# VHH binders against Uncharacterized protein MJ1408: the designs that were tried, part 11

Target 1, 350 residues: Uncharacterized protein MJ1408, of Methanocaldococcus jannaschii (q58803)
Amino acid sequence: MSREANPFKKMPTILMPDELMAKALRRGEKVANEMRQKELPWLLKARFVEEHKVRTIASVVADNLQKVIDKTPPVRKLPKFYQEMVEVLVGIDDFKKSMGAFKWASELVRKLGNEYARKIRKARTPQQAGKLRKEFVGRVKSILEQIHPEMAFVAVAREKLKDLPTFKDLPTVVIAGYPNVGKSTLLKKLTGADVEINSYPFTTKGINVGYIGEIQMVDTPGLLDRPLYERNDIELQAILALNYLANLILFIIDASEFCGYTIEEQINLLKEIKDLFKAPIVVAINKIDLVDEERVKEIEEKLKEVGIEEILKISADKDIGLDELKERLKKIAIKEFLKDKDAENKELEC

## First folded at step 19 (VHH; from k05 with Y103W)

Design q01
Fold by OpenDDE, fold request of step 24:
Structure q01 (fold): chain B 350 residues (1-350), chain A 125 residues (1-125)
Amino acid sequence: as target 1 above (350 residues)
Amino acid sequence: QVQLVESGGGLVQAGGSLRLSCAASGFTFDYYAMAWFRRAPGKEREFVAAITGSGGRTFYTDSVKGRFTISRDHAKNTVSLQMNSLRPEDTAVYYCAAIADYWGLEYTPHEYDYWGQGTRVTVSA
């Protein structure tokens, strides 16, 4: 099922222990009031009221915790990109542990609810029934207090994870290059201005996602636009995570150097990107309208010297060479996507 | 440091009983489901039994149902496997394992997070 959305988007708000307990107690009291309207002998009525109150409180708490579990995808079933995002943002082990706490508490509260309900049904006095209810509530409070740190953790995790970009399970081209080389312009031209801006915790500029038919185009401003030595550890991890997304890297070179970076600097960045990514690289020499043909040839030769095989000459601004670029990107991205899928399937069979 | 230490293995005659124990340390015991796996000579590691963090649910492989009982002691951070009516085919190294899987898939070995070193159980004919 091609997950068309961030898998964490459906995670519900995490209620802290006091909030959850308050909610449960309110609902319990409401049910109790309804039960008090029943025409029953005094002891039977008392037992009935307290039992239903306990059951309701248990259900509200347990169901609330279970809902979080149900709406949180298992990390192992996530695309590798999202698994890495979990690791980078919150830690997979801590996340799993914390979710385990939810499971533990949910099951335990449900169990206790049933146990105390049974005890209340056998209570000899209304006072005893009430005492049992109080004891139950006390235990639930204790359980929630015990998992409070994990609840807090998951709440924070949710906030971080819910804002992750939405990627489709499609052949994906990741765009790289220095600032002002024309990445955004190119993306808009290639996609027909159908570009979505997604939040990405590792950049203030977000991620730009567009589509060319069945190809997903991803621009990561602020991540793949600077040398690695300028990146912190978290950013580096985020960059590496893109390996699980990218079937193809499109590297943009500004032939005019008006972007503020020399051809040599741009090629150096290209080399770094090439080393970081397993995906093949297509280089687009952009802004050819601003330089002579000889200069473009020189750049092409330099690119060949560093092992670049796929080189296209374009002008995003003047709509030169874009059709050829589109076709080439589609061809390579699809090929690589299929290859990667086959590899994944083989791993699952082992 | 996470540790799972198995004990209780040994030689027993067919039809006999053994009780295995696993002592857990270094992690929040209650938040993890615990399981027993076994590896017979020449065979792959296989699931035997599991118990949820709360102890509310247990799972067994079909071949041990009705004979083996998994339990846990929350106060002592231990998991036990009572093995009754033992058969020669139960001969294996038994491993204790822990998993923080909140989805409850507890049958696949590679999904478990922590493992013990194992205890050998030999059932003679």
Scores: ipSAE 0.807, ipTM 0.934, lowest interface PAE 0.5, mean pLDDT 92
Fold by ESMFold2, fold request of step 24:
Structure q01 (fold): chain B 350 residues (1-350), chain A 125 residues (1-125)
Amino acid sequence: as target 1 above (350 residues)
Amino acid sequence: QVQLVESGGGLVQAGGSLRLSCAASGFTFDYYAMAWFRRAPGKEREFVAAITGSGGRTFYTDSVKGRFTISRDHAKNTVSLQMNSLRPEDTAVYYCAAIADYWGLEYTPHEYDYWGQGTRVTVSA
């Protein structure tokens, strides 16, 4: 499957200095044992064995460090959503610094390996060859200990980032509204039975991702379901990262108020979401089967007063209005998605 | 706090030489690639030269190859640009820049993390 994935899922396990050094020494000894079987005069054999040991240790260490770099794309070139998540969860500056440390150490270890291999080829005794290899190993250990804080940082960062949700580069609708307004029922009706639950910062419920054809639907339990004044600045930053994903907001109103919130409270939350997000908003007045027509008209008029132009009347439970909602969501989300792609292309031309 | 302080700019006649220096502080110098950019009057910043964090590789824009040499001193936390055979078109404000030494060399100014204030180089005909 060629679906876009969380760019951090492929990050390898980060070895600490002693672990990486131990791995390199084991591989070096294996190669040394193989080289000892060669039929060579004792000095030439000592040079040959120690040289190959040094080259193997250097390559194991340098390649391990480089693999971390290779499997972690540059943060600044990631989609903006993931850039914001790195800032919120670990800090972009420290992450970049740590990648720089891995690169520096990888190149230096490789350079030292070449230098010591050349010195070993010129050793006058087996004892000199062995001393040079021991000195090389000491230098590599020192380099790894120097970057130990950065290695530890990347290990922690990997654990925080590897479980971030995978979002496809598709027209995306983010669902908002108070708890119990029918968001989960609606999502299941629009997308089918298979909804993926993904981790997201600052919610224990995760987020639900589903699809209507090529439209990505994201339900945000615990994120966009309560007043924003209840959130600290870090939580708000994580929520605002959804601006980089959302092409359209679908806000759900419970016409019956059985959700436990008045229409006034629900509209106040809508106004907060409207101010928070740049994407256009479609409002679905849900549970119309539980209220009379006059109540629905009253709610619709209140929504128009706050500037909502796209209003649909539905019942998720009774399958009322869902076909029209689905088609409206597709049309608007695709339009906004293509508009965003045009803007991104114009930025690259500058 | 991070600082990059350039020095060594000035007025020089065509064919002459200048050595620019950039003193770095407030960050782990070894973990950063260092670069020189320049801005000629009426133009945008353009890449001149770069050196990796380890110092193992150097890169130059075509117009300065063979004339300019970038180097770094890890003990002093400095990067230098030796400019020989200077031409009037080398006239510009030269900026020292640092980028965390990650995924390949970057030639685009907006990707760099830290910038100096610049030092003026004027090459008279």
Scores: ipSAE 0.413, ipTM 0.786, lowest interface PAE 2.6, mean pLDDT 86
Fold by OpenDDE, last read:
Structure q01 (fold): chain B 350 residues (1-350), chain A 125 residues (1-125)
Amino acid sequence: as target 1 above (350 residues)
Amino acid sequence: QVQLVESGGGLVQAGGSLRLSCAASGFTFDYYAMAWFRRAPGKEREFVAAITGSGGRTFYTDSVKGRFTISRDHAKNTVSLQMNSLRPEDTAVYYCAAIADYWGLEYTPHEYDYWGQGTRVTVSA
């Protein structure tokens, strides 16, 4: 699975029972019509037509369900971030159960198709052959009706999951900080590229992803830019899910407070983020061009008091300190990434 | 509440037979593959047999092939393990397990969603 795309992006549209059945019946009839053109005795022809119709209907239904299965990744093989997102958005157990229903139905329909095809081959009259076909179709309809709730569930799940962000399997830095502290500007300056803004179901403001060489930078506006008490349950879970993505947290502080938040407020947010994430934190004091050196020092001291060890001084707007920041981010993110990968590999071996 | 309740264990002589049963409740039985695992004294839990939700496919560990047969009853929500030609090495606690994994049957116990409490099988030489 190309590590570079949303694993659920290839999930096909889920046909509901009536739609799927209609499709199958249409194809069955088409095949039947073709078979009717064969020059056979009337009984043999009838059996032949009904058999092929049954087989076709079975195949269409079963293959359709199987396609969904084939295009849906196993949750256990997904990166932990995506696993957690499945849990948050739809529930893993319910998702697995529902997919299990697809598998059950697909296998059962195939089995029934074969069974009824065999019976039809032995039919003594065209009427009997037709009756067997009808019986088969009835059973297929019943099966699809039985799994209808699960089909509906997977359809909804697909809609939620298909829009998940695409993250690369790279050292990842997650950016945090209040609005207007300069996160977006910094991201643009660091990556040199246009940041793609995408909306996701777990955030109201979208996610920005950029790359600095071999590291991935992720900005999550609306998630890590305000206190936890302002977040709903889904957002909170999404924040927790970021723990599986983040190898490093980059927290941005606006030294000027022009963002509308005091240094104290910003530090309080930092504390919350620190408690939420297992990843190490680098703090960048931004907008140093707008304040005096004494103020920057004061901020730095306050950060040290709350246990921050990695502090950099920057101005994203004026391109001050960005190279040093980049180097530091790369160094730490790569280190943490490798550590995490090693840990994961060990878990897989046990 | 999800429950898997095993029965049918006991003491049997080598060459004998036992039939284990597992009664499932609290979940949609047909959407789950069912499996038997066993844990021998001093050993880790190991895969024995599994059957798909539809009952269309069965899987066995090599050591039990030809001797054990797994089956399921959809109407009764039960899975069974017929064990023939039992050997002392078959002595273990046998566990019933369920998995909703749609990708395929797994042989690793950690992937299974639900577990029974187990039933002890002792094969005497």
Scores: ipSAE 0.798, ipTM 0.933, lowest interface PAE 0.5, mean pLDDT 92
Fold by OpenDDE, look of step 23:
Order: sequence, then C-alpha cells, then structure tokens
Structure q01 (fold): chain B 350 residues (1-350), chain A 125 residues (1-125)
Amino acid sequence: as target 1 above (350 residues)
Amino acid sequence: QVQLVESGGGLVQAGGSLRLSCAASGFTFDYYAMAWFRRAPGKEREFVAAITGSGGRTFYTDSVKGRFTISRDHAKNTVSLQMNSLRPEDTAVYYCAAIADYWGLEYTPHEYDYWGQGTRVTVSA
C-alpha cells in the first residue's frame, strides 16, 4: 500500500440502516418492474420477479457494506503513526469490532439472499413467493438495526480519521521549539517556501509539511512548543504518536530570547523533548545574528552539558548556516530512517 | 471480561474422532472470526481452521482438509472443531482464538485478539 496518503481518505460515506435499506428497496423495485415486463406464465413470473428483487436487495446491501470494508485499511497494516492516531481518536478495539460488524452483516445478507432466492424459485404460489420476499426484507432490516451502533461509530470515526495529515514514507524531521523561535521561517527557508498546511485534529494551527529533496520536514505548531505540563491527555498522546513519524528531531533555540523565553526555559523544553522521543536530536541555535559570539558559545556549552552532541549555529532570517544544517539533517534523517525500516521489517517477520 | 474456554480434548487412537468446543464470552461474538490453532511439542503454534463471523466461510490448513470441520453456534456463542481420522501428527494443544478482523482471516497467531488456555489432544499410534 503506497504509504503516500492518509489511508482513511478513501473511506466512503457510511449509510445508516434506513438510508441503505431505502436504496436497496428502490433498486429492487426497479429490477422487479423490469422483470414484470417479461412474458411468462403467472406463477413463473411471480417467482422470477420476487427472486430478482431479493437478489438485488441483498446485493445492494452486501456490496455497500463490503465497499466500506474494501476501502478501509486494516489497522495492523497501517504505519504505526496512523495506528496510534486511530487509538487516540476512536480506539483501535472499537474500530476493529465495528468493522467486524460490517463484515458480519455483509456476509450474512449475501448468504440470506441466496437462500431466499432458492426458496422463492420453489414457491408453489405467487403469495408464497411474496411472503418469502417480505421475510427476507425483514431479516435484512433486523441485521442492519443490529449493527446500527457500529455503523454510527464508523461514520464518526471516518470523519475524524479522514482529516489526518498525509505523510510520505520518507525520512522525516520533526521541528520543535517554543513559539517565535523561528521554526516557520526556518522551514520555509529550508524547503523553498513550498510548505503544505495540513489539518491536524489536535491543533488549530495545523501541521506544516515541507520537503528538502527526499527529506520530509514537519512543523507541529502547538504540540512541541510548550512544556508537557501544559498539555492535556489527548495532546500528550498525539505527541507520543509523533515518535512513530520522526526519524530526527530538530530543536530550535532562539539565542536572542526575543521569543519571550529564556535560554534556560528553552533548554528545559529540549530536555523534555529529548526524554519523550527516541529519535536523535539536532539543535539549531537560531538568530545568531542578533547576539555576540560569546553568547552563542555559552549556549553551546549549556547544550553540551545536557548531552546534546549535534549543535549547529544558524540565522534563518539571514540565511546563515542553512546549507550545513540541510546536509546534516539529510545525513542523520536518512540513516535513522533506514534503521527504523529495518527494525519494522524484522518485527513483521516475527 | 473476555473469556475463551476450550473443551473436548483427550486421548484418542489413530483413526479416531474428537470434537473440540470453545465457549466465548465477554465480547460481541458475531463480529469476530473464530479460529483454532495448535501447538505440537517442540513446534510453534500453527493455524488449523477458521470461520468468519457469519459462519459463511471456513478456512483450513492443508493437512486437515477433509478431516476437520469448523463450525459455530451463534445462539450459544460457541465454536467447534470436529476432528475425524485423527493422526499421531495431530497431537497438540489446541487453542481457540478470536479476531475482529474485517479485511481477512489471518494465519498468523499474533494478529488474533483473544485466546483460550488450550485443550490437549493426544493421538496414539
């Protein structure tokens, strides 16, 4: 499955029981009317009409439910990021169960359609044929009513999941840092201003995605720009989900503190991010054009004290150090991406 | 609480028959495909048979085709495995499993959501 799009985007609209039944009955009646035009003996015609009506109704219902199944990927085959999103947004167990209901109903309706069609073919009177059709329809209605809660659940789930961002299966760098440290500016400079904004259910600001060659850059405004204690449970889960997306974390520090946060505060956030993410971290000291060399050195030393090994000095605004940053990001992200892929493949083989 | 409880295992002579049963509780039985797995001594757990939620489709490993029949009772929330013409190589602990899979039945154990404790089947030569 080409990991190149939100896997839930193709999910069709879920018809509720009444809607689906109405659709099926309409089509059944249409087919019945066509069959009534055939020149057949009275009993044969009656059986023929009712049989085709039943088959059509069964097919419409079963095929509709099956289509939902066919267009919904199995959760277990999704990238881990999307699996986690399913868990956070709707719950994996409930989602699977609900989709199981679709499968159950689809298969059962198909089976019943065949059974009743056979019975109708053997009907001794037109009245009996009609009765069998009515019985069939009643059973289909009952089945759909039974799965109504699951249908409703999947409908809601679809609405939530369809809006998830599309990530490419590429080495991915996630950008983190406080507001106004220059993340957006840096992203634009690195990617050539071709940044795609995607909706993200956990932030009102959306997600910014850009590309540097074959590297995917992701900015998540509102998620990785505040201390953890300021986040709610859902946001925390969303943050954790980024672990499955990020091959590398790019943390941006504003050397000038004009962002409104001290170096100490920024380093504290860095520490939190470092603890949350398994991916390696590259720190870019930004806005070096606004401070003296001594200050930059001081910041660098502080970063080393907290275990940061990869430190780059840049000015996104003045286009200083960006080429070096690009090369370093590419190198590390690709390496980590390959490592992660190998690990995933091994897990699938076990 | 989800429970799968197997029964019907025992000692049988080659060529004999056994009927295994699994009673399910704690989940919506109809929406789950049910399967039997087995683990022979010194071997890994392997797929034996499966039946869809509706009971409309069944699947078997090649070695048991024509000999074993899987069925389910929706009213009783049970799945059964009729084993005929048993062979010594069928000796194993048999496990009942459930999967809320909507895409297709899987043959790999790790994909299944719920498991029973197993029932031992021994076939003597």
Scores: ipSAE 0.693, ipTM 0.892, lowest interface PAE 0.6, mean pLDDT 91

Design q01
Fold by OpenDDE, fold request of step 24:
Structure q01 (fold): chain B 350 residues (1-350), chain A 125 residues (1-125)
Amino acid sequence: as target 1 above (350 residues)
Amino acid sequence: QVQLVESGGGLVQAGGSLRLSCAASGFTFDYYAMAWFRRAPGKEREFVAAITGSGGRTFYTDSVKGRFTISRDHAKNTVSLQMNSLRPEDTAVYYCAAIADYWGLEYTPHEYDYWGQGTRVTVSA
């Protein structure tokens, strides 16, 4: 499975029962017309026409359903982040059940197609052959009607899941901090390239993804930029899901408070983030060019009081301290990534 | 509430036969593959047999091939395991399990969604 793309991106459009049946019947009729052009005795011709029609209808329906299955990854094989996204957006149990319906229907239709084709080959009259075809079509319609709710569910699920961000299986740094503290600027400066914007169902601003060598940098505007009490339940779940992505949290503090938030408010947010995430935290005191050294020291001391060990002083705008920050991020993120991978492997062995 | 209830276990002599049954409730039976697992004393739980949701395909561990037959009744929401030519090595607690089947059947227990409480089968020498 391509580690480099949204695993649900290739899910095909789900045809509803009427649409799928119409498609199958059209193709069946086309094949039937071709068979009608053959010079055969009347009974033999009738059997051939009806048999090929049944086989074609069965194949179209079964293959269509199978294609959905083939292009839908098994949830259990997905990275934990994406598993959690399935749970939050649609529910894993319902998703699995619904996909199971596709499998059931696909196999059953294929089986019935073969059975009825055999019966048609043994038909004694053209009328009997036609009757068998009609019976087959009726059963296929019934099967599709039975799984209609599950088809509808998967269609909705597809729409929600296809727009999930693409993350690579790399050491990942998640950026946090209040709005306007300089997160976007810092991300651009660190990556040296254009940041890719991905849609995220939990924010209108999307997710920004960049790379520093083999390190993945993720900015989540609207998720980790305000206190938890301002979040709804779905957003909280989305935030928690980031635990499966983040090997390191980079928290940005604006030393100047020009962002509109006091140092105390920013530190309070930091505390909340620290409690929510298992990953270690690096704090970057940003915009040091706008304040005096004494103020920066004061902020640093406050951060130490709340248990922050990794503190860097930077100015994203003036390109101060960025190389040191970059090296620290790489070192810690890689270490944590390897640790997390080892832990995952141990869980799979149990 | 999802329930899987096994029955049919007991004591049998080597070479004898038993038929296990599992009654399923609380979920859409047809959309799940059903399987039998067993746990012998001092051993880990192991795969025995499975059947797809449609009943079109069956799978067996090598040691039971030709002796055991798995089947399902969609009308009754039951899965059965006919065990013939039983051997002392077949002595175990047998468990019924269900898995949502869309990517293929798994042979590892941790992938299954629902489990029964098990029924004991003892084969005497």
Scores: ipSAE 0.807, ipTM 0.934, lowest interface PAE 0.5, mean pLDDT 92
Fold by OpenDDE, fold request of step 24:
Structure q01 (fold): chain B 350 residues (1-350), chain A 125 residues (1-125)
Amino acid sequence: as target 1 above (350 residues)
Amino acid sequence: QVQLVESGGGLVQAGGSLRLSCAASGFTFDYYAMAWFRRAPGKEREFVAAITGSGGRTFYTDSVKGRFTISRDHAKNTVSLQMNSLRPEDTAVYYCAAIADYWGLEYTPHEYDYWGQGTRVTVSA
């Protein structure tokens, strides 16, 4: 499975019991009509028609359910980020259970199809053959009705999961900072405007993904741009999920405070982010073109006081310091990526 | 509350037979594949047998093929393991397990969702 796309995008539309049954019955009738054209003795013809009808109905229902299974990735094989997304959005246990219902129903319908086909072949009268077909159809309807809640659940889950962003298995830098500090501008400048906008269920603004060579850059507007006390539980979980994606955090500070937040407020947010993420942090002091050198130095000193070691001075708007930033991000992100991969491999061996 | 309760273990002579049973409660039994695992003294827990939710397919480890039979009763929410031609090497604590995995049956214990407490089977030479 190419680790390079949302693994849930291939999930098919879930047909509800009535829809699926209607489809199966239509196809069954079509096949029956074709079989009625055969020149056979009356009883043999009746058996033949009813058998093929039953087999077709069984196949349509079972195959449809199986297709959902085949196109749904196993949660345990997903990257940790996507596993966490399943948990947050729908619940992993409920998801697995519901998919288990699909498997149960698919297998059972197939089994019943075979059983009833055999019975029909041994029917003594056309009426008996017809009765067996009706009985079979009734049982299929009952099975689908039984799993109706799980079908509905998976349908909803599909809608939520299909909108997850696509990430590549690359060293990943997650950008954080208050609104209007220049995150989007910086991302565009660093990536050469090769930015893709993806939907993210936890923000109305979406996620911006770009690339600098072999490094993935992720901007999460609306998620990592506010204090934690302003976030609800779901948002907090979404933020924590980014830990499974981020090899490096790039925190942007606006030196000019034109973003509407003081340096102190920005540093407080930085502290929160630092506590939430395991990944190392690089701080870029942005908009240095709008302030004097003394102010930049003051900000740098404050950052050092809070334990920040990697500090870069930049102006995204004026293309100042961007090459150095790129090189630094590449170096650290690649290093951390390799470290994380090694750790994952060790966990899989246990 | 989810419960898996094993029964039927005991002491048996080599060549003898035992029937293990596991009673399941607290979850939708039909949507789960059921399995038996065992842990012998000084060894790791190993896969023995499994049966799909519908009961349509069964799986066995090679060492028990032809001797053990796994079955399930949907009406009673039970899974059973008929063990015939028992050998001393079959001595172990046997565990019942359930998995909601839709992709396939797993042979590794960590993938299973629910576990029983186990029942001890001792086969004397």
Scores: ipSAE 0.807, ipTM 0.934, lowest interface PAE 0.5, mean pLDDT 92
Fold by OpenDDE, look of step 19:
Structure q01 (fold): chain B 350 residues (1-350), chain A 125 residues (1-125)
Amino acid sequence: as target 1 above (350 residues)
Amino acid sequence: QVQLVESGGGLVQAGGSLRLSCAASGFTFDYYAMAWFRRAPGKEREFVAAITGSGGRTFYTDSVKGRFTISRDHAKNTVSLQMNSLRPEDTAVYYCAAIADYWGLEYTPHEYDYWGQGTRVTVSA
């Protein structure tokens, strides 16, 4: 599976039972009409027509359901981030069960199609052949009705999951900090390219993704930019899910406080983020061009007091300190990425 | 509450037969593939046989092919394992397991969602 895209993006639209059945019947009738053109004795023709109709209906229904299965990734094989997203958005157990219903129905319809086709071939009268076809159709309808709740569930799930952001399997830096501290500006400056904006179900602002070489940079406006007490349970789960994505946290502090938050407030947020994430943290003191050196030093000392070891001084706007920041981010992110990958591989071997 | 309850285990002579049964409850039986695993003394749990939700496909480990038959009863929510031509090496605790399998059957135990407590099968020489 190409780790380069949202794994759910390829899920097809889910047809409800009536829609799917209508489609199948239409195609069946079309095939039947074609078969009626054959020059055969009356009984043979009738059997031939009904058999092909049944086979076509079975194929359409079963193939449609199978297509959904084929295009839906196995949750167990997804990156942990996406697994968590499935859990948060729809529930993994329900999702798996529902997909199991698709498989059950698909297989059963195929089986029935074959069975009834055989029966029709042995029909003694055209009426009997027709009756068998009707019986088959009835059973297919019943099967689809049985799985209707699961079909509906998967349809909803698809809508929720299809819009998940696309992440690459790369060392990933997640950017955090209050609004207006310069996260977006920094991301643009570091990546040198257009930032891709992806929708995220838990924020209206979306997720910004950029790249510095082989490093993935992720900005999550609305998630990691305010205190936890302002978050609901779902948002908290979403934030925690980022632990499976982040190899490094880049926390941005606005030295000037023009963002509307004091240094103390910003440091408090930093503390919260530090507690939430297992990944190491690099702090960038931003907007140093707007304050004196003494102020920057003061901030640095405060950061050290709270246990921050990696501190860089930058001005995203004035392109100060960005190269050093890039190098440091790459070094740490790659290291952590490799560490995490090794850990994962060990788990799979057990 | 999900429950899988195995039965039918016991002592049998080599060449003999046993029929294991597993009764399932607490989940939608038809949407789950059912499997039998076994754990021999001093060995890890291993895959024995599986059957899809519809019952349309069955899978067996090579060592039991031709001797064991897995089946399921949708009306009774049961899965069975007919074991013929039993061998001493078949001695193990046999476990019933369920998996919401839509993508493919897995042979590794950790992928299965639900497990029974197991039933002991002992084959004497």
Scores: ipSAE 0.797, ipTM 0.933, lowest interface PAE 0.5, mean pLDDT 92
Fold by ESMFold2, last read:
Structure q01 (fold): chain B 350 residues (1-350), chain A 125 residues (1-125)
Amino acid sequence: as target 1 above (350 residues)
Amino acid sequence: QVQLVESGGGLVQAGGSLRLSCAASGFTFDYYAMAWFRRAPGKEREFVAAITGSGGRTFYTDSVKGRFTISRDHAKNTVSLQMNSLRPEDTAVYYCAAIADYWGLEYTPHEYDYWGQGTRVTVSA
């Protein structure tokens, strides 16, 4: 399984019934015009022209539908992150049903094309050949209209899925905490490079991605920075998809409370995230330069009481504790990443 | 409320014939490939035969080629398995299965979306 490519980027543009039929008819007429230039007896020419028109129309329609199928991988074989995103954004069952409709229509159009081409080869008059081709076209139009809802569904699904983020297959740390606790400052200090912005569902700010060597750091503004009970089930499911990305959660606490949230409020958010995510959590108590040591120890004890064992004391602004934090993040994220890879390999063998 | 209901199982003598049927409801039958799997006593399910959503292509495991024929009736929403020249090793519970037909043939049971409860076929020596 790979986290590095959006599997839906290769999906072709989905043509609606009228668009696809028009494309097929234009190409059929081009072929017909070329065939009319052949020097053949009148009946043989009529049969030849209509047969090739039918074969061209069938091929254009069936190949277009089949191409959508070929460029869309089976959902169950995708990495779990993308499986969850398909369920959240479009619904897996409806997506699979719609792909089945494309396959059914593609095969039926090919079958009809072959059937009508054989009938046209045996036509007794040019009028009979033309009538058979018109019947074929009518049946193709009917087939496309029958699957119109599924074509429309896939078109919408493609638009929703084509912009899903691509993540590198690296040990990954997801950063959480209320706004203004210093997440963005810390990310910049730790990574030492420009932060990339990537799209993600349900946030207009996107997600920020940076690196500490081969450790992928992900900041999620608008996602893990407020109480989760306020979100509908679809939004929550999109947030929980981060379980398939995160090897480690880094939660930032503002010791000074200048972020606008009390320590109690910040710890309550931490507890929500702890309950929802499987990854281990490291807590960084930030802005320790703005409070006395007794306050920091009090916060540390409260964190231990709620089950947090990995606690670092830092000031991103003053460059305090950042080297130790960086080393701790690397150690834990790599360990968890390798553990996840071992579990994946055992599933493949079973 | 998807349902696949198999019928036509029973006891037959070796060399005999049996026709299994599977009635489908609760989903758009034409958009699904249909398959038969079987499970011999103490064994895991194995692929027997499949037919595409359109009915244009059929597939068979090697041990049944030439003896079994899968077909579907789009008007009745049924899939059938005509089993000829039966052998004792064909003894199994036979299951009807459906999969959204966008990758063609699937022979692994966990890939299938819907399953019937099975019908017993016993072939006596």
Scores: ipSAE 0.341, ipTM 0.755, lowest interface PAE 3.3, mean pLDDT 86

